VH-VL binders against q58766. Designs and how they scored, part 14

Target 1, 244 residues: q58766
Amino acid sequence: MIIMYAIGIGDNKEEVLKAYEKLKEEGIEVELIDNPKLLVDKLLDGEIDGAVRGSLSSSKVILYLRERIGKFYRASILKNPFTNGIFLLSPVGIDDISEDKNERIKDKIRIIEFASNFLKNYNIKAKVAVLSGGRLGDLGRNKVVDETIYEAEEIVEHFKGNVDIIHNGILIEEYLKDGYNIIIAVDGITGNLIFRCLGLICKIPGYGAVILSDKNVNFIDTSRNANWERYYNAIKFLIGGDFG

## First folded at step 18 (VH-VL)

Design c1
Fold by ESMFold2, fold request of step 22:
Structure c1 (fold): chain C 244 residues (1-244), chain A 118 residues (1-118), chain B 106 residues (1-106)
Amino acid sequence: as target 1 above (244 residues)
Amino acid sequence: QVQLVQSGSELKKPGASVKVSCKASGYTFTDYGMNWVRQAPGQGLEWMGWINTRTGDPTYAQGFTGRFVFSLDTSVSTAYLQISSLKAEDTAVYYCARHYNWEYFDYWGQGTLVTVSS
Amino acid sequence: DIQLTQSPSFLSASVGDRVTITCRASQGISSYLAWYQQKPGKAPKLLIYKASTLQSGVPSRFSGSGSGTEFTLTISSLQPEDFATYYCQQLYSWPTFGGGTKVEIK
């Protein structure tokens, strides 16, 4: 049995090639694929054992993946700057959760369930923090903020007792200091922006975004403009699942 | 008030099975997680795992994934520990204990002694 | 796995003594530490949670302190009913218990 991995290559070619060469120096064989549909088809047809989107267009790769396997969510895996552990940030795909109020609460509940099961498979106990646009004391100041607070409180009520879950508003830094390892963003846009700030600007180490689904898909989503270390780390994660 | 009442002591031969019950009262059963803790004779406390009382999804600690099964009957607010293919080293007191948000185990059952002897 | 090391394993003490028990974690656990008392043939009883919060109904002679990796349980004036084994437990990750400290009559 031959174990083979692939990285998508499009824009940002220099950083993808740098990751490829580093992996090659370590004896890790990786195929570079410049065709979005081919990358997905080879993964799902079993021709490769894992895939990283790399610098291919998300609109082509992710939409085709969704066509092939149905609805899924993405969670970014980032190193916690305060605790030496990791945390999952989700949703991080801009279109991962519904615009409909009732359906987006269900989406976040599913994300928490899938993310908790993901961590459980690595023998990690879930600690869940649900973000909103404000603190509980901000109720009545802004209708949109109020809506996000009510949604977060409903999600906490669904899980509390059995699960270590809280909502204390927008205070992501306090959650991370206290070791919360599943951070639920308000929506895909806020999750994506948090990732870009932490991962791409501040360069907090990470492994890309895993697929949260009821399907077994060994795929890591990465930004087109990531540095080579993110592409490299994504492959290393697919190979061993080691949180370095 | 809050109580966890476990089934009585068991004397078993190697290879048999046992099912320990833990009946909860005085609170909303599904609002607290249920844990199982083992204490071998003269030894300390060892967490075996837990079951989510809202979903019925069990989690087993390392070393408890094979012969140990957690289950629930929420209609009677009861958690169960089943041990199959009993071995002599399974001789211990088994406790159930509830948790809230993983802050504490505040109420424990009285313990069930399971003795496995030829 | 987060290991908890309790010290001492055994204490010999008299009624009225001040008793301290230390629990050291192998990694930072913030304040996710609980203390339990266990008497022979009985289930453990929660004394302290979140490192320093006294459980309702527990006498005020019991106190807890610490954060991060080092934690202490203190009994300010030992009473006859306090002769027992004491366990720490972390709940930061999947729970683990310390090895216990048996407090005996001198």
Scores: ipSAE 0.719, ipTM 0.878, lowest interface PAE 1.1, mean pLDDT 91
Fold by ESMFold2, last read:
Structure c1 (fold): chain C 244 residues (1-244), chain A 118 residues (1-118), chain B 106 residues (1-106)
Amino acid sequence: as target 1 above (244 residues)
Amino acid sequence: QVQLVQSGSELKKPGASVKVSCKASGYTFTDYGMNWVRQAPGQGLEWMGWINTRTGDPTYAQGFTGRFVFSLDTSVSTAYLQISSLKAEDTAVYYCARHYNWEYFDYWGQGTLVTVSS
Amino acid sequence: DIQLTQSPSFLSASVGDRVTITCRASQGISSYLAWYQQKPGKAPKLLIYKASTLQSGVPSRFSGSGSGTEFTLTISSLQPEDFATYYCQQLYSWPTFGGGTKVEIK
């Protein structure tokens, strides 16, 4: 049995091909697939062991993946700038969680469960921080902030005891310094903005976005306009998960 | 009032199995994680893993992924450690210990001595 | 695995002595360190958690300090009931214990 990986190739072909050639030089066999449905089908049917979206259209690949496996969430894998580890930032898809308050809380609970299981598979103990717009001492100052605080406290209450989980406001840098490795954003928009600032503007190293699901899908989502190093790193992650 | 009471000492032959119980009282069982810790004679403490008491999902430390099985019966607030295909090297005291938010192990069972001898 | 190195591994002391035990982590663990006391034939007993917080019911002669990679447990005036083995434990990652420090009467 041959371990096989695939990268989707659409636009941005030069960067995808550069990643392919570098992987080939290292003895890593990768198939280039230009058909969104074929990429997903080969992965889910077990014909390949892992897939990177590469430069294929997100709307085609992600929509079809949802048709095959149902609802899922995305988490960005980023290197922690203060420690020698990684952290997961979720949600990062703008449409990953519900607009309805009660359903949004359920979505975040599922994200924490799936992200914790993801880290467990890499022998990493989950340390969960739930973001909000303020701290308990800020209650009463702004109703939008109050709602984010109540939501975060409810999520913490659901998990406390068994899980290392905390809510202490919006100070993401304090959590990262203290080794928290699952960062739950207020919603998909805030998570996406945090990712874009840290990963795309400040260039904190990252490994793409994983699929959080109960279906155990070995798939990395990448920007269609990424440089070759992002595609290369995504494959390296799928192979062994070496975060060094 | 919090107590973790373990089952009594066991004397077993190589190849047998043993199941150690840890019965909790005085608190809400599913609000705390349950850990298993091994201490061989004259040796230090070795974390074997834990089980999430809310979900039943076990996690095993490196080296404990084969013959060791953690389980629960939440209806009687009890955690179990099962060891199969016992070897002489399994001779040890086995402790259960609860944790809260991974800050500490504040209550421990009294320990269960498992002796494996021909 | 985060390795914890305790020093010393063995200590002889008299009642009334000030005793200091150190625990060094192989990487930074912030303040995620606990200290336990174990007497022969008994389960470990929690003394200190979060590096410096004294557990309820533990005598005030016990104190903990440190952050990052270096931690200490101090017994300000050793009592007869304090002769035991002491373990540090990190809970920053999957838990690990130090090798222990045996404190004996001599």
Scores: ipSAE 0.724, ipTM 0.878, lowest interface PAE 1.1, mean pLDDT 91
Fold by ESMFold2, fold request of step 22:
Structure c1 (fold): chain C 244 residues (1-244), chain A 118 residues (1-118), chain B 106 residues (1-106)
Amino acid sequence: as target 1 above (244 residues)
Amino acid sequence: QVQLVQSGSELKKPGASVKVSCKASGYTFTDYGMNWVRQAPGQGLEWMGWINTRTGDPTYAQGFTGRFVFSLDTSVSTAYLQISSLKAEDTAVYYCARHYNWEYFDYWGQGTLVTVSS
Amino acid sequence: DIQLTQSPSFLSASVGDRVTITCRASQGISSYLAWYQQKPGKAPKLLIYKASTLQSGVPSRFSGSGSGTEFTLTISSLQPEDFATYYCQQLYSWPTFGGGTKVEIK
């Protein structure tokens, strides 16, 4: 059997082509696709084994994905700077999480379930940390902070016992030092900002954003204007979870 | 008090199947994960995998992905280990053990000896 | 998989002795280590979890220490009922056990 991958190619052609040539040098079969609908169709119809959005328009690709597979969430895959592993940061799509408080909690529960199954497929045991807006000792200081703490505690109670899950407030650096590999942000905006700071400013190695869904979708979302290494790393991850 | 009671010893021929039960009492069954651990005669402990008691989703350790099946009946707070196509190398004591947040295995069943002899 | 190496594999000691058993992990596991005692024909019994936390009902002569890759179980004054096999277990990733340390009467 022939294993085939695709990278979407749009405006940022030089960087996508550099990733393509590097992959070709390594003997990896990659198709360049300049049509958002065709990229999604080939992936979901089984004509290719995995796809990276590349430099295609996010709005068009995401819209068509939602049409075909329904609701999904995104998780960024980043190298843990303190350990020899990766972590998933989710949600990272600004519109991944419901605005409604009760539905927001359900969204985070689904994210944890899908992210845990994602890691299981790579033979990684999930270790989940739920962020909030403050430390446990901060209760009573601010209603918004208190609300995020209570939401995090409710999520932890949902998974208690079976899953290694904690909430110890805002301490993302401590979670990463202890090898937590699923980091649940307060919402899509905070998750996106954390990703931009860690991945784009501090240059922590990353592999793009995976689709979290009850469907089998081997797809990584990448920035339209990423450097070639982001596109390259995304394909390498799809192939076999190459973490460095 | 917490108790895990396993089914009795089994003597089987190669190629047969066995199903070991582990009945829990004294706690809320779905609040703890359930693990299976193998110990061959005179040897150490080997984790076989676990089942999420809230969702029923099993996970198998390397080497236990083909002939070993974990399942639950939450209505009677019972976990099951089924081993098909038994081989002589499957001769061992099989333990169930619960975990909390992957911090420890605090309660274990008494063990079920499965002997496979031709 | 994370490999755990226990040493010694076998230990002969007298009642009243201080006994130390070590467990070395093939990579860092933070403090995600548990210790178990097993007597012949019996299930393992949890002694220590999170490297150093004593399980309820376990005698205070048992203690655990370490983090990262190196861990110890100490029995400060060995009692007759402590002759058993001891196992370490990591729970940082999918669990693995050490090979065991058999403690016998000298």
Scores: ipSAE 0.735, ipTM 0.876, lowest interface PAE 1.1, mean pLDDT 92
Fold by ESMFold2, last read:
Structure c1 (fold): chain C 244 residues (1-244), chain A 118 residues (1-118), chain B 106 residues (1-106)
Amino acid sequence: as target 1 above (244 residues)
Amino acid sequence: QVQLVQSGSELKKPGASVKVSCKASGYTFTDYGMNWVRQAPGQGLEWMGWINTRTGDPTYAQGFTGRFVFSLDTSVSTAYLQISSLKAEDTAVYYCARHYNWEYFDYWGQGTLVTVSS
Amino acid sequence: DIQLTQSPSFLSASVGDRVTITCRASQGISSYLAWYQQKPGKAPKLLIYKASTLQSGVPSRFSGSGSGTEFTLTISSLQPEDFATYYCQQLYSWPTFGGGTKVEIK
């Protein structure tokens, strides 16, 4: 049977074509689409099984995607440096979640639900860690830190029992060592900074950014000016969730 | 006192359907996930999947994605397992078991024997 | 799926004996392992979780150890009520059970 994937092709055509040819050599059929609306429409209408933005403009593709499916969040897919698995880091856009405390909690709850469903589609059981600004023993030292701790505890209470979820403060390295695969940052700024440090500075392998939504959207966001390996790896991830 | 009480044994013909109930008491039903486990005669334990008792979202283990349906009625703290198009190989004891944070299955129903015979 | 291999499949022992059962995982599961006891015609009963934590109400003669891929259940002084089948279960990923170890009376 024919399983169809697509890569958006705009600027940076040379690198996209190189990824296309490499995938073709491996027997993987990929459509190159130079129209942002067509890429999104084919994905959402079921004509293709997954899409990578490729080198198309983010402003055109992401804007149109929001028009079609509404509000969504983004999660970076990173290789866990302590295990053979992956983890999702979210939020990673500086404006992905609300500034308002109560709405921010609702946003994080939705992120956890969508990220858990994303992992379920790859046959991965979710293990959720909610970050805060301090250790549990730091309560009473700083008002802002205290608020992040209380927020994290409220989110854990919403899910505990049914879901493997924990808050043990700011200790991201301990969560990753114990195989937590959904890491919820305090806000979009902290998530973005964590991604930049881990992915861009320390160069932990990554597989792009997924769309977290109540719609089932098999889409990987990539940089317009990436090298061919980035586009190639994004397709490989969509095909089988290659985590090793 | 936590209890999971399952419906009684069932004798069915091939092609029929069966619905096994698991009624919880002594705890807040939506605070624990609910699992289904199969044990064929003389065999070991096989996890069939679970249902999130807060959301009602089921997850099925590989091999249980077709004829098996998990559901809830939270108003009576009850989980259900429905098996359609019964086959002789479905003959087994079916257990419900609750979990907390995926650390353990601490309470189990007494089991429901489903026998499928021509 | 993570495969669990229990050893031995059967053992024969007398009251008062020390019994050790092993469970090997096909990949690392940290300490996400539970042990269950099942008597004929009855549901499994939780003994140990998180590899080594004794469930409330379980006698102290039961203990668990291990991490990663190798785990043990130990019964320090076997009692008449301990003759049963024992199962390990991993909960690191979607759960799987070991094949069981039947402990029989001599």
Scores: ipSAE 0.720, ipTM 0.875, lowest interface PAE 1.0, mean pLDDT 91

